# Designs tried in a protein design chat: VHH binders against q9p7j3. Part 200

Target 1, 174 residues: q9p7j3
Amino acid sequence: MILPLFPETQVHVFVYENVSNCAAIHEQLISQNPIYDYAFLDAATILYKKQVYSAIIRALEDRRDEQMKTKTIHSEVILSLSPKTEISSAFRQFSMTKKSKNIVVVKIDSKLTEEEEFERLDKLVEGNRVEFSDEELQKLIDFKVLKKNYKLDPSTLENPLASILSSIALRGYS

## First folded at step 15 (VHH)

Design db88 (framework vhh_5c3l_4)
Fold by ESMFold2-Fast, scan of step 15:
Structure db88 (fold): chain B 174 residues (1-174), chain A 120 residues (1-120)
Amino acid sequence: as target 1 above (174 residues)
Amino acid sequence: QVQLQESGGGLVQPGGSLRLSCAASGFTFDDHAMSWVRQAPGKGLEVVSDIAWSGGRTYYADSVKGRFTISRDNAKNTLYLQMNSLKPEDTAVYYCAAHSKYGIPDEDLRGPGTQVTVSS
């Protein structure tokens, strides 16, 4: 669950529930405040740790190959969660909104330790941090959102991991 | 203040071609991925094409693949859409849109649009 092709890349993932200041965070992201250079995801869209790691690996591959569509590695992670390479729908489908209640925050290439990033994010996010685990993510997922984003049929919803990972790997490449 | 201004729309016959331009100002153009989106009468917005900040990667909707080409000139802060083999179903208002470099949808990063009408 560590990045096999990018073992030197520092990755931190944080999960927050019951966030009360998503509108304020959203305003900072729209104004492009560099302090907020993270991938802010709506937790309603994330079911597995492997889902997040697969998107991170894909984004890092695109950076390595000089094929990033977006300017920051963090927005590339958001794009990489989508089953297609179309930016508008990817950001609409996976990014935090003003009305989000639970969020997943990804930081890549931090110069800070995980503890230092936590202290920094604790100042920015007004919510309760929970463990980044499949168990905690499964409490926050919205299966209707997941089904729509990955075009899952009812039988796949019982065990969607393989379909989600395949969608991230393929991303409209034919 | 972000400003996007489309031009190049008009009336054209089926099978014809048009080249749309979008002039951008008020932000760092080469920090932003860009899209062309359209809205046909009585329909919702459809993403037609998008292009990386660098110009190196593109997306095309299945409805326009092989007929339309997106490109950008970062030195001129301009986005282009070359439209070939136009069909009546391409009739729509075409909008230029910029994408946040931090991955948040920004509804205000669209131009006022330019009308394309394909009719005999």
Scores: ipSAE 0.696, ipTM 0.850, lowest interface PAE 1.0, mean pLDDT 89

Design db89 (framework vhh_5c3l_4)
Fold by ESMFold2-Fast, scan of step 15:
Structure db89 (fold): chain B 174 residues (1-174), chain A 120 residues (1-120)
Amino acid sequence: as target 1 above (174 residues)
Amino acid sequence: QVQLQESGGGLVQPGGSLRLSCAASGFTFDDHAMSWVRQAPGKGLEVVSDIAWSGGRTYYADSVKGRFTISRDNAKNTLYLQMNSLKPEDTAVYYCAAHSKYGIPDTDLRGPGTQVTVSS
């Protein structure tokens, strides 16, 4: 994907449903295995492609401006999904868990093609790949989780996109 | 060998000040963003403040904003919390924590805590 403000940055986003080995992936992330240097998100927290892109853009802006809070661009993407720049709650809200069933995986600065990353991820993730599209994401979202993470009122559930994007863009200013 | 150790807690009167320190050993301190977290009697855990791996960005809970200052000295592997204008509601055990560089919760390294009591 090509981002208008970061045209030289290679970005790949993958969606997996019915993942059976989230506990094994979690163990690799705990041990800080560099092979697993991706942003592993719980798909229950992601409703729109634009939600993921907004977080990626914010993380890349923080890297450009030498203002990254976390040590890897991928953990900065996870932080950037949160309405607050509070690290602990952001990771708890958006990262995959041992019990996750569906995940969104983000890779930034890959030297591999999208097809080559798919082949690599097939060795790491035991699940079914689906298209990164609003249609597929809306099959995997948990609206109770989304409402809690972005503090959405019942009235905003009719049009949550604007509220979610505003929360990501403003981050800690409301 | 991986260890976080808090110090500097104690009894202080309302309006007083305390400075907490957290000494880190056994890991690369500047690879990790850090937090101060507290637990008041009968309440849950509250994140008080956090700081970037570089020290360049900070967060403060609304309850402490303007009164507390987080800082770090990467050369000394030490995290600090300067607490001014202390209130009885600041009474809690204060913990320091280091965050995963791969963004996974539950990998936070945490110290045993230091007690802060604000009472007349």
Scores: ipSAE 0.708, ipTM 0.864, lowest interface PAE 0.9, mean pLDDT 88

Design db9 (framework vhh_5c3l_4)
Fold by ESMFold2-Fast, scan of step 15:
Structure db9 (fold): chain B 174 residues (1-174), chain A 120 residues (1-120)
Amino acid sequence: as target 1 above (174 residues)
Amino acid sequence: QVQLQESGGGLVQPGGSLRLSCAASGFTFDDSAMSWVRQAPGKGLEVVSDIAWSGGRTYYADSVKGRFTISRDNAKNTLYLQMNSLKPEDTAVYYCAAHSKYGIPDRDLRGPGTQVTVSS
């Protein structure tokens, strides 16, 4: 997909449901296996495509400005989903866990095509691929998790998009 | 094997200062963002401060902002917390924590802690 201000940056986003090997993936991420250099998100935390793209844009801005807090662009994407720049809470709020069942996986600056990344990632993830679309994401979201992560009240929870995007855009600067 | 060892805790009077250190081994220190986390008696864990892998960008909890300074020396694999104007409310066990460069949170990568007691 083509991002504002970053037209040369390759971005691939994948969604998997009913993943059976999250504990094994988690172990690989802890051991820092470079094969797993992706942002592995819990799909319970993602409601919109625009939410993911907003975090990617913010992470790319931090890289451009030499302001990254984390060593990889992928962990910077995870941090960028959070309303504040505090790393521990951001990773606890948005990262995949051993108990996750549905995941969103982001790859930036891939040397591979989208199809080649699908083939590679399908060997790492034991689950069903679904389309990266608002419709599919809305089947996997946990609204209690979303409300807590973005501090949404009942008036915003019915249509939270603008509030979520504002939180991502203004993180650490408000 | 990731190892983190905190030191520098102790007993100080209100208004005093302490400098905590965390010696890191078993991983590439320069690849990890780091945090200081504390647990006061009868309370949950509170993130006090964090610092980028490069040492540039930092975060401070509102409770310590303006009084505490986080820093790191990547050549020495050491994380520091300079604590000034200490208050009784700062009494806690202080832990350092490393964050995986692939986004796994600190709960699995904490040191054993160092006790800070602020009392008259």
Scores: ipSAE 0.704, ipTM 0.855, lowest interface PAE 1.0, mean pLDDT 89

Design db90 (framework vhh_5c3l_4)
Fold by ESMFold2-Fast, scan of step 15:
Structure db90 (fold): chain B 174 residues (1-174), chain A 120 residues (1-120)
Amino acid sequence: as target 1 above (174 residues)
Amino acid sequence: QVQLQESGGGLVQPGGSLRLSCAASGFTFDDHAMSWVRQAPGKGLEVVSDIAWSGGRTYYADSVKGRFTISRDNAKNTLYLQMNSLKPEDTAVYYCAAHSKYGIPDFDLRGPGTQVTVSS
């Protein structure tokens, strides 16, 4: 994927369902194994492709402007999904856990093609690849989690896209 | 192994002040966002404050906002918590914690803690 505002930045987003080794992946992320330098998100928190893209764009803007709050672009993507710039809360809200079953994985600045990155990730993630599409994401979302993370009213929950995107764009200012 | 060692806890009267320090070793301190977390008797862990890797962005729980100040000295690999206007409700074991640079919220990377007791 190529972002209009960052056309030279390589971005790949992958979705895996029925992942059986989340505890092992979590251990590698805690040990800071550089092979696992990706943003590992719980798919229960992601409803739209635009939600992920908005967080990526915000993280890239913060990197460009030398305003990153975390030291990797991938952790900055996770932080950027949160409506608040509260680091601990953002990671708790959006990062995969040992008990996650479906995950969204973001890679920025990959030197690999999407196909090569899939081959690499398939060795790390024991699950079924699915298309990064709104249709597939909507099968994996937990609306209770989404409502809590973005503080959505019942009326907004029927069509939450604009509210979610505004929260991401205005984090720290809303 | 990440090594975090808290100090500066103790017994203080309500309205008093304490300054906690956390000495970090065994990892690149300025690669990590840091937190102070606490556990009061019979309660779960509460995140008290977060600080960005650079020290440029901070967050405070509503329970301590306006009374506590988090800071860090990356040249000294040290995290601080200045606690003013202490209340009995602030009585807890205080832990410093390092977040994985890959964005996992697990507090397995924390020190052994320092006891803060606020009573007369």
Scores: ipSAE 0.550, ipTM 0.786, lowest interface PAE 1.5, mean pLDDT 87

Design db91 (framework vhh_5c3l_4)
Fold by ESMFold2-Fast, scan of step 15:
Structure db91 (fold): chain B 174 residues (1-174), chain A 120 residues (1-120)
Amino acid sequence: as target 1 above (174 residues)
Amino acid sequence: QVQLQESGGGLVQPGGSLRLSCAASGFTFDDHAMSWVRQAPGKGLEVVSDIAWSGGRTYYADSVKGRFTISRDNAKNTLYLQMNSLKPEDTAVYYCAAHSKYGIPDRQLRGPGTQVTVSS
């Protein structure tokens, strides 16, 4: 995808359902294996493509402004999904766990094409690839998790997009 | 061998000040954002403050905002917490924690802790 403020930044987003090896992936992330330098998100936390893109844009703005809180752009994307800037809560809220079933994977600054990244990720992730679309994400979301993470009231849950995007954009002031 | 070692705790009267230190060894300190976390008797863990890998951005819990200051010295591999205007409610064991640069929360490194007691 091409971002208006970052037109030369390569961004790839992948969605996998029915992943059977999340525990193995989690162990590689704990060991800090650089092959796994991606943002591995629990799909239960992502409802919209715009939610992911807003977090990516915010992370890229923080990198541009020399304000990244975390050391990698990918962990900064995970932090940027959270409505507050507290690292422990953000990682607990949005990162994949050993028990995750469906995941969203973000790669920034890849030198590979989207298809080449798919080939690489297919060797790491044991699951079914699906399209990165609002329709597919809505099949994987957990609304209880979404409500808790963004502190949504029942009236907002009917159309939460604006509230979620506002939370991501304003996270530095909350 | 990765180690975090807290120091600087003690007994202090309400309104007093303490400065906590956390010495890190066995890993690249400036690859990691850091936190101070506390646990009061019979309560769960509370994140008090965190700081960017660079020291450029910080977070403070509402309970300590305006009274505590987090800082780090990457050349010395040391994290600090300056605690002012201490209250009895600040009584807890204080822990230093390092965050994953790949964004996972599980098995974060944490030191053995240092006891802070605020009483008359």
Scores: ipSAE 0.772, ipTM 0.891, lowest interface PAE 0.7, mean pLDDT 89

Design db92 (framework vhh_5c3l_4)
Fold by ESMFold2-Fast, scan of step 15:
Structure db92 (fold): chain B 174 residues (1-174), chain A 120 residues (1-120)
Amino acid sequence: as target 1 above (174 residues)
Amino acid sequence: QVQLQESGGGLVQPGGSLRLSCAASGFTFDDHAMSWVRQAPGKGLEVVSDIAWSGGRTYYADSVKGRFTISRDNAKNTLYLQMNSLKPEDTAVYYCAAHSKYGIPDRDYRGPGTQVTVSS
């Protein structure tokens, strides 16, 4: 995908359900294998496409403005999903774990075409690829996790989009 | 391999100041965002402050905002915490930690800690 504010930046987002090798992927990330330089998110934390894109845009803005907190754009995307700028809790809240079953994977600045990136990533992830759509994400979300991560009031839980996007855009304010 | 070594703790009176240092070795220091975390007796870990790989952005817990300043010197592979207006509730073992550059919460490199005691 091409973002209007960052037309030079290649962005790919993939959604996998019923992933059987999350422990193996986690081990590769722990070992800092550069082949796995992606943002690996737990799908239980993502409700909307706009949520992911807002975090990507924020991370790209931070990179443009030389304000990235983390060294890779992909970890900056993970940080940017959090309503606060504290790194440890952001990674704990949104990153995949060994026990994750459904994941959202973000690739920024790929040297590969989207088709080539699909083929490569399908070999790294042992699961069923599904469409990156609000409909598919809503099948994978855990609303208890979402409520906790964004500190959502029960009255906003039915339509949390504006609250989530404000949290991502403003972070640390309220 | 990876090693983090804190120093600069000690006994200080309320209202006093201390400067903590963390010397890092065995990894590329400027590839990692860093944090200071503390543990008071009988309590869990609290993140006090964190700092970008570049030193350009910082976070502070509400309990220390306006009193503590985190900084780093990438040429010296050293992280600092300047602690001013110390209070008895700041008494804790202070640890430095390096954060994963791939965003994994389980990759945690911490030092052995340095004791800070704030008492009359």
Scores: ipSAE 0.765, ipTM 0.886, lowest interface PAE 0.7, mean pLDDT 89

Design db93 (framework vhh_5c3l_4)
Fold by ESMFold2-Fast, scan of step 15:
Structure db93 (fold): chain B 174 residues (1-174), chain A 120 residues (1-120)
Amino acid sequence: as target 1 above (174 residues)
Amino acid sequence: QVQLQESGGGLVQPGGSLRLSCAASGFTFDDHAMSWVRQAPGKGLEVVSDIAWSGGRTYYADSVKGRFTISRDNAKNTLYLQMNSLKPEDTAVYYCAAHSKYGIPDRDVRGPGTQVTVSS
């Protein structure tokens, strides 16, 4: 995908459902295996494509401005999903866990095409690939998790998009 | 093997100051954002402060904002917490933690901790 504000930056987003090897992936990430340099998100936390894109744009802005808090662009994407600037909470709120079943995977600055990244990720992820679309994401979201992560009240939970995007854009400045 | 060793805790009177240090080994220190976390008697863990891998951006909990300063020396693989205007409510075991460079949550507490007691 090509982002209008960052046309030079290659971005790929993948969605996997019914993943059986999240514990193995988690161990590889703990071991800092560079093959796993992706943002591995729990799909229970992602409701919209725009939510993911907003976090990517924020992370790329922080990289451009030499303001990245974390060392990799992928961990900065995870941090950027959080309404707070505090790293520990952001990673706990949005990253995949050993218990995750459905994941969203982001790759930035890939030298591979989307098809080549799918082939690579299919060797790492034991799950069913689905389209990165609002329709597919809405099948995987956990509204209880979403409400907690973005501090949504009952009135905003029915149409949370604007609140979520504002939280990502302001991210601790409000 | 990631190793973090806190030091600098002790007994201090209200209004006093302490400087905590955390010596890191077994990993590339400047690849990791770092934090200070504390646990007061009978309470859960509280993130006190965190700092970017570069030292350029920081976070402070409202309870310590304006009194504590986090810093790091990447050449010495050391994290610091300067604690000023200490209050009895700051009494806790203080731990340092390194955050995953790939963004997965590790244990918030990684080192064995150093005890800070603020009492007359």
Scores: ipSAE 0.763, ipTM 0.884, lowest interface PAE 0.7, mean pLDDT 89

Design db94 (framework vhh_5c3l_4)
Fold by ESMFold2-Fast, scan of step 15:
Structure db94 (fold): chain B 174 residues (1-174), chain A 120 residues (1-120)
Amino acid sequence: as target 1 above (174 residues)
Amino acid sequence: QVQLQESGGGLVQPGGSLRLSCAASGFTFDDHAMSWVRQAPGKGLEVVSDIAWSGGRTYYADSVKGRFTISRDNAKNTLYLQMNSLKPEDTAVYYCAAHSKYGIPDRDIRGPGTQVTVSS
């Protein structure tokens, strides 16, 4: 994807279902292996493409403005998904865990093409690649998790897009 | 290898002040956003405050906003929590924690804690 506000920034988003090695990936993230410098999100927390893109844009704006709270752009994307600026809660709410089965993976500033990143990620992730689309994300979402993470009322849960995007845009600035 | 060591706790009367310090060693301190977390008797862990790797952005729990100030000195590898207008409800063991550079939910580094008791 090309972002109008950041046309020079390479952004790749990947979706994997039925991942069998989340515990191994989690171990590499704990050890801070630089090969795993991606945002590894639990797909149970992501309902829309726009949700991910809004968090990416927010993180890139924070980097541009020298306002990043975390040290990597990828962890800043994870933080930016949260309606609060509180780091521990954001990582707990949105990051992949050892128990995750479906994941969304974001790479920013790659010098590789999307297909070259897929080839690299297929060595790290033991699962099935699916299209990054609202249709595929809807198959993987957990509405209980979504409701909890964004504090959605039953009235907003029927059409949560605007509420989610507003939460991302207003995080730490309200 | 990596260590965090809290200090500065103690017994203080309601309305008093304490300054907590957390000394970091064995890792690159300024690669990590940091938090203060507390556990009151019979309660779970509560995030009190966090701070950007650079010191530029902070978060405060509603329970402490306006009373506590988080800061860091990257040259000294030290995190601070200035606690003013202390209340009995602030009685807890206070821990410092370093957040994952790659965004894992578990704190990769946490100290042994320092006891704060607000009583009279």
Scores: ipSAE 0.762, ipTM 0.879, lowest interface PAE 0.7, mean pLDDT 89

Design db95 (framework vhh_5c3l_4)
Fold by ESMFold2-Fast, scan of step 15:
Structure db95 (fold): chain B 174 residues (1-174), chain A 120 residues (1-120)
Amino acid sequence: as target 1 above (174 residues)
Amino acid sequence: QVQLQESGGGLVQPGGSLRLSCAASGFTFDDHAMSWVRQAPGKGLEVVSDIAWSGGRTYYADSVKGRFTISRDNAKNTLYLQMNSLKPEDTAVYYCAAHSKYGIPDRDHRGPGTQVTVSS
């Protein structure tokens, strides 16, 4: 996708289902291994491509405006998915866990082509790669998690896209 | 070894003030967003405040907004919490924590805590 206001920013998004090594990936992230500098999201929290892109745009706006709360653009993407600015809750709500089965992986500012990132990431993630599409994401979502994370009521949950995007765009700002 | 050490707690009367400090060592302090969290007797952990790696953006829980101020001095590897207009419900052990550089929910480190008691 070409991002409005950031047309030269390289963005790659990958989706993996049936991942068997989430505990190993989690240990690498705890160890702060720079090879793992990606946003590793639990696919149970992502319903739409636009949800991910809205968080990316918000993180890039915060970087441009020198307003990033976190040190890496990838952790800022994770924070930007949350409807509030509190770091601990955002990471708990959206990040991959040791028990995750399906993940969404975001890479920004890669020096590698998309093909090269695919090859690198396929060596790190033991799972089945699927298309980054609304259809595939809707197979992996947990609606109870989505409802909790975005505080959706029953009327909003039937068609949540606008509410989710509004929450990401506002993120506790006026 | 990475280390976080809180100090500045104590017994104070309602309406009083305390300034908490957290000395950080063993890691690159300015790579990490930081938080103050507290645990009152019989309660779970509550995030009180957090601060950007740069000090440029902050968060405050509604319970402390307008009374507490979080700040950091990256040159001194130190995090602060200025606590004004203290209330009995602020009684808790206060911990500082460093947030993951790569966005996982497990905090890299939490210190041993400093006890704040607000009583008559």
Scores: ipSAE 0.772, ipTM 0.885, lowest interface PAE 0.7, mean pLDDT 89

Design dc1 (framework vhh_6qgx_2)
Fold by ESMFold2-Fast, scan of step 15:
Structure dc1 (fold): chain B 174 residues (1-174), chain A 122 residues (1-122)
Amino acid sequence: as target 1 above (174 residues)
Amino acid sequence: QVQLVESGGGLVQAGGSLRLSCAASGFTFDDYTMAWFRRAPGKEREFVAAITWEGDDTFYTDSVKGRFTISRDHAKNTVSLQMNSLRPEDTAVYYCAAASYDFGTPTEYDYWGQGTRVTVSA
């Protein structure tokens, strides 16, 4: 995928369901294994492709403007999903945990092609890769988690896209 | 106000043992994952061991599994690394590190100690 404001930036997003090795992935993250340089999100928190893209665009804007709050672009993506600027809270809200069953994986600035990233990531994640599409994401979302993370009321929860995107784009200003 | 202070380093002969300790202050210790890293002369910093804030799960780099044991004392706000069967290749400066979150991306350790030197002679 090509982002209009960042046409030179390589962006890949992968979705895995029924993942059995989240605890093993967590171990590799703790040891800072460079092979695992991705953003690992809990799919229970992601409802739309545009939600992920909005967070990526915000993170890239913050990097361009030298305003990143975290040390890496992948960490900045996770922070950017949150309507608040508090780093630890954002990670607890959106990150894969050792108990996660379905995950969304984001790679930015890849030196590999999309197919090479698929091959590499399919070796790291023990689960079924599915299409990155609104249809597939809607099978994996937890609406209770979504409501809590974005402070949605019942009426907004029925059609939350605009509210979620505004929360991401206006983080710290709304 | 945040401090990580390492102690217990020194000179030891191959096959010997050392116990490193890290005293933590200025933050809510029980909410942090604690880790030991090391840097050998002329080498990059490498992960050695970690103990998680939730459940005290322990992780080790392959070269130290079965020889090193990480533990934490919640009452004393300390993390320790018991190093047995030491080898010359374990010679390094050992650093204590703390992270407020340890999932989602490769862990970004928020706080680091000054390091303690371990020298293992043949």
Scores: ipSAE 0.781, ipTM 0.875, lowest interface PAE 0.5, mean pLDDT 88

Design dc10 (framework vhh_6qgx_2)
Fold by ESMFold2-Fast, scan of step 15:
Structure dc10 (fold): chain B 174 residues (1-174), chain A 122 residues (1-122)
Amino acid sequence: as target 1 above (174 residues)
Amino acid sequence: QVQLVESGGGLVQAGGSLRLSCAASGFTFSDWTMAWFRRAPGKEREFVAAITWEGDDTFYTDSVKGRFTISRDHAKNTVSLQMNSLRPEDTAVYYCAAASYDFGTPTEYDYWGQGTRVTVSA
């Protein structure tokens, strides 16, 4: 995928369900294995494609403007999903954990084609690949987690997308 | 003010043992993942072992499994690396590192010690 505002930046997003090896992936992240240079999100926290794209765009804007708060673009994507400017909180809210069952994986600045990244990532993740679509994401979301992460009340539940996107775009502002 | 200070390095013969310690000041270990990394002469830094903030899960690089043990003492605010059956290839400067989160991306260790030298002779 190519973003109109960042045509020079290659972006790939993958979704896996029924992942059995999240603990093994977590071990590789702790050891800083460079093969695992991705953002690994818990699919329980993602309701829409636009939610992920908005976080990616915000992270790329912060990198362009030399205002990143984390050390890598992938970490900045995770931070950008959070309505708060607190790194540890954002990671606890949105990241894959060793107990995760379904994950969303983001790759930015790949030197590989989407197909090559896909084949590489399929060897790292023991789960079933599904389409990155609103339909598939809505099968994996946990609405209790979503409501807690974005502080949604009953009045926003009928249109959570607008509230979520505003939270991402306006993070750090009033 | 946050700092990590390593100790316990030295010279030992192959088959011997050393215990490295890392003392933290300015924070407590209860909310932090702690790790040991090493850098051998002329080589890149490599991961050795880690102990997680949640559940004290331990992880080791394959070459040290069964020989090294990482542990933490919450009361003393220290993390230790017990190194047994040392080999010449374990010769390196050993660094203690701390991270406030250890998931989602390759772990970004926020704080590092200055390192302690370990030399294993044949």
Scores: ipSAE 0.786, ipTM 0.879, lowest interface PAE 0.5, mean pLDDT 88

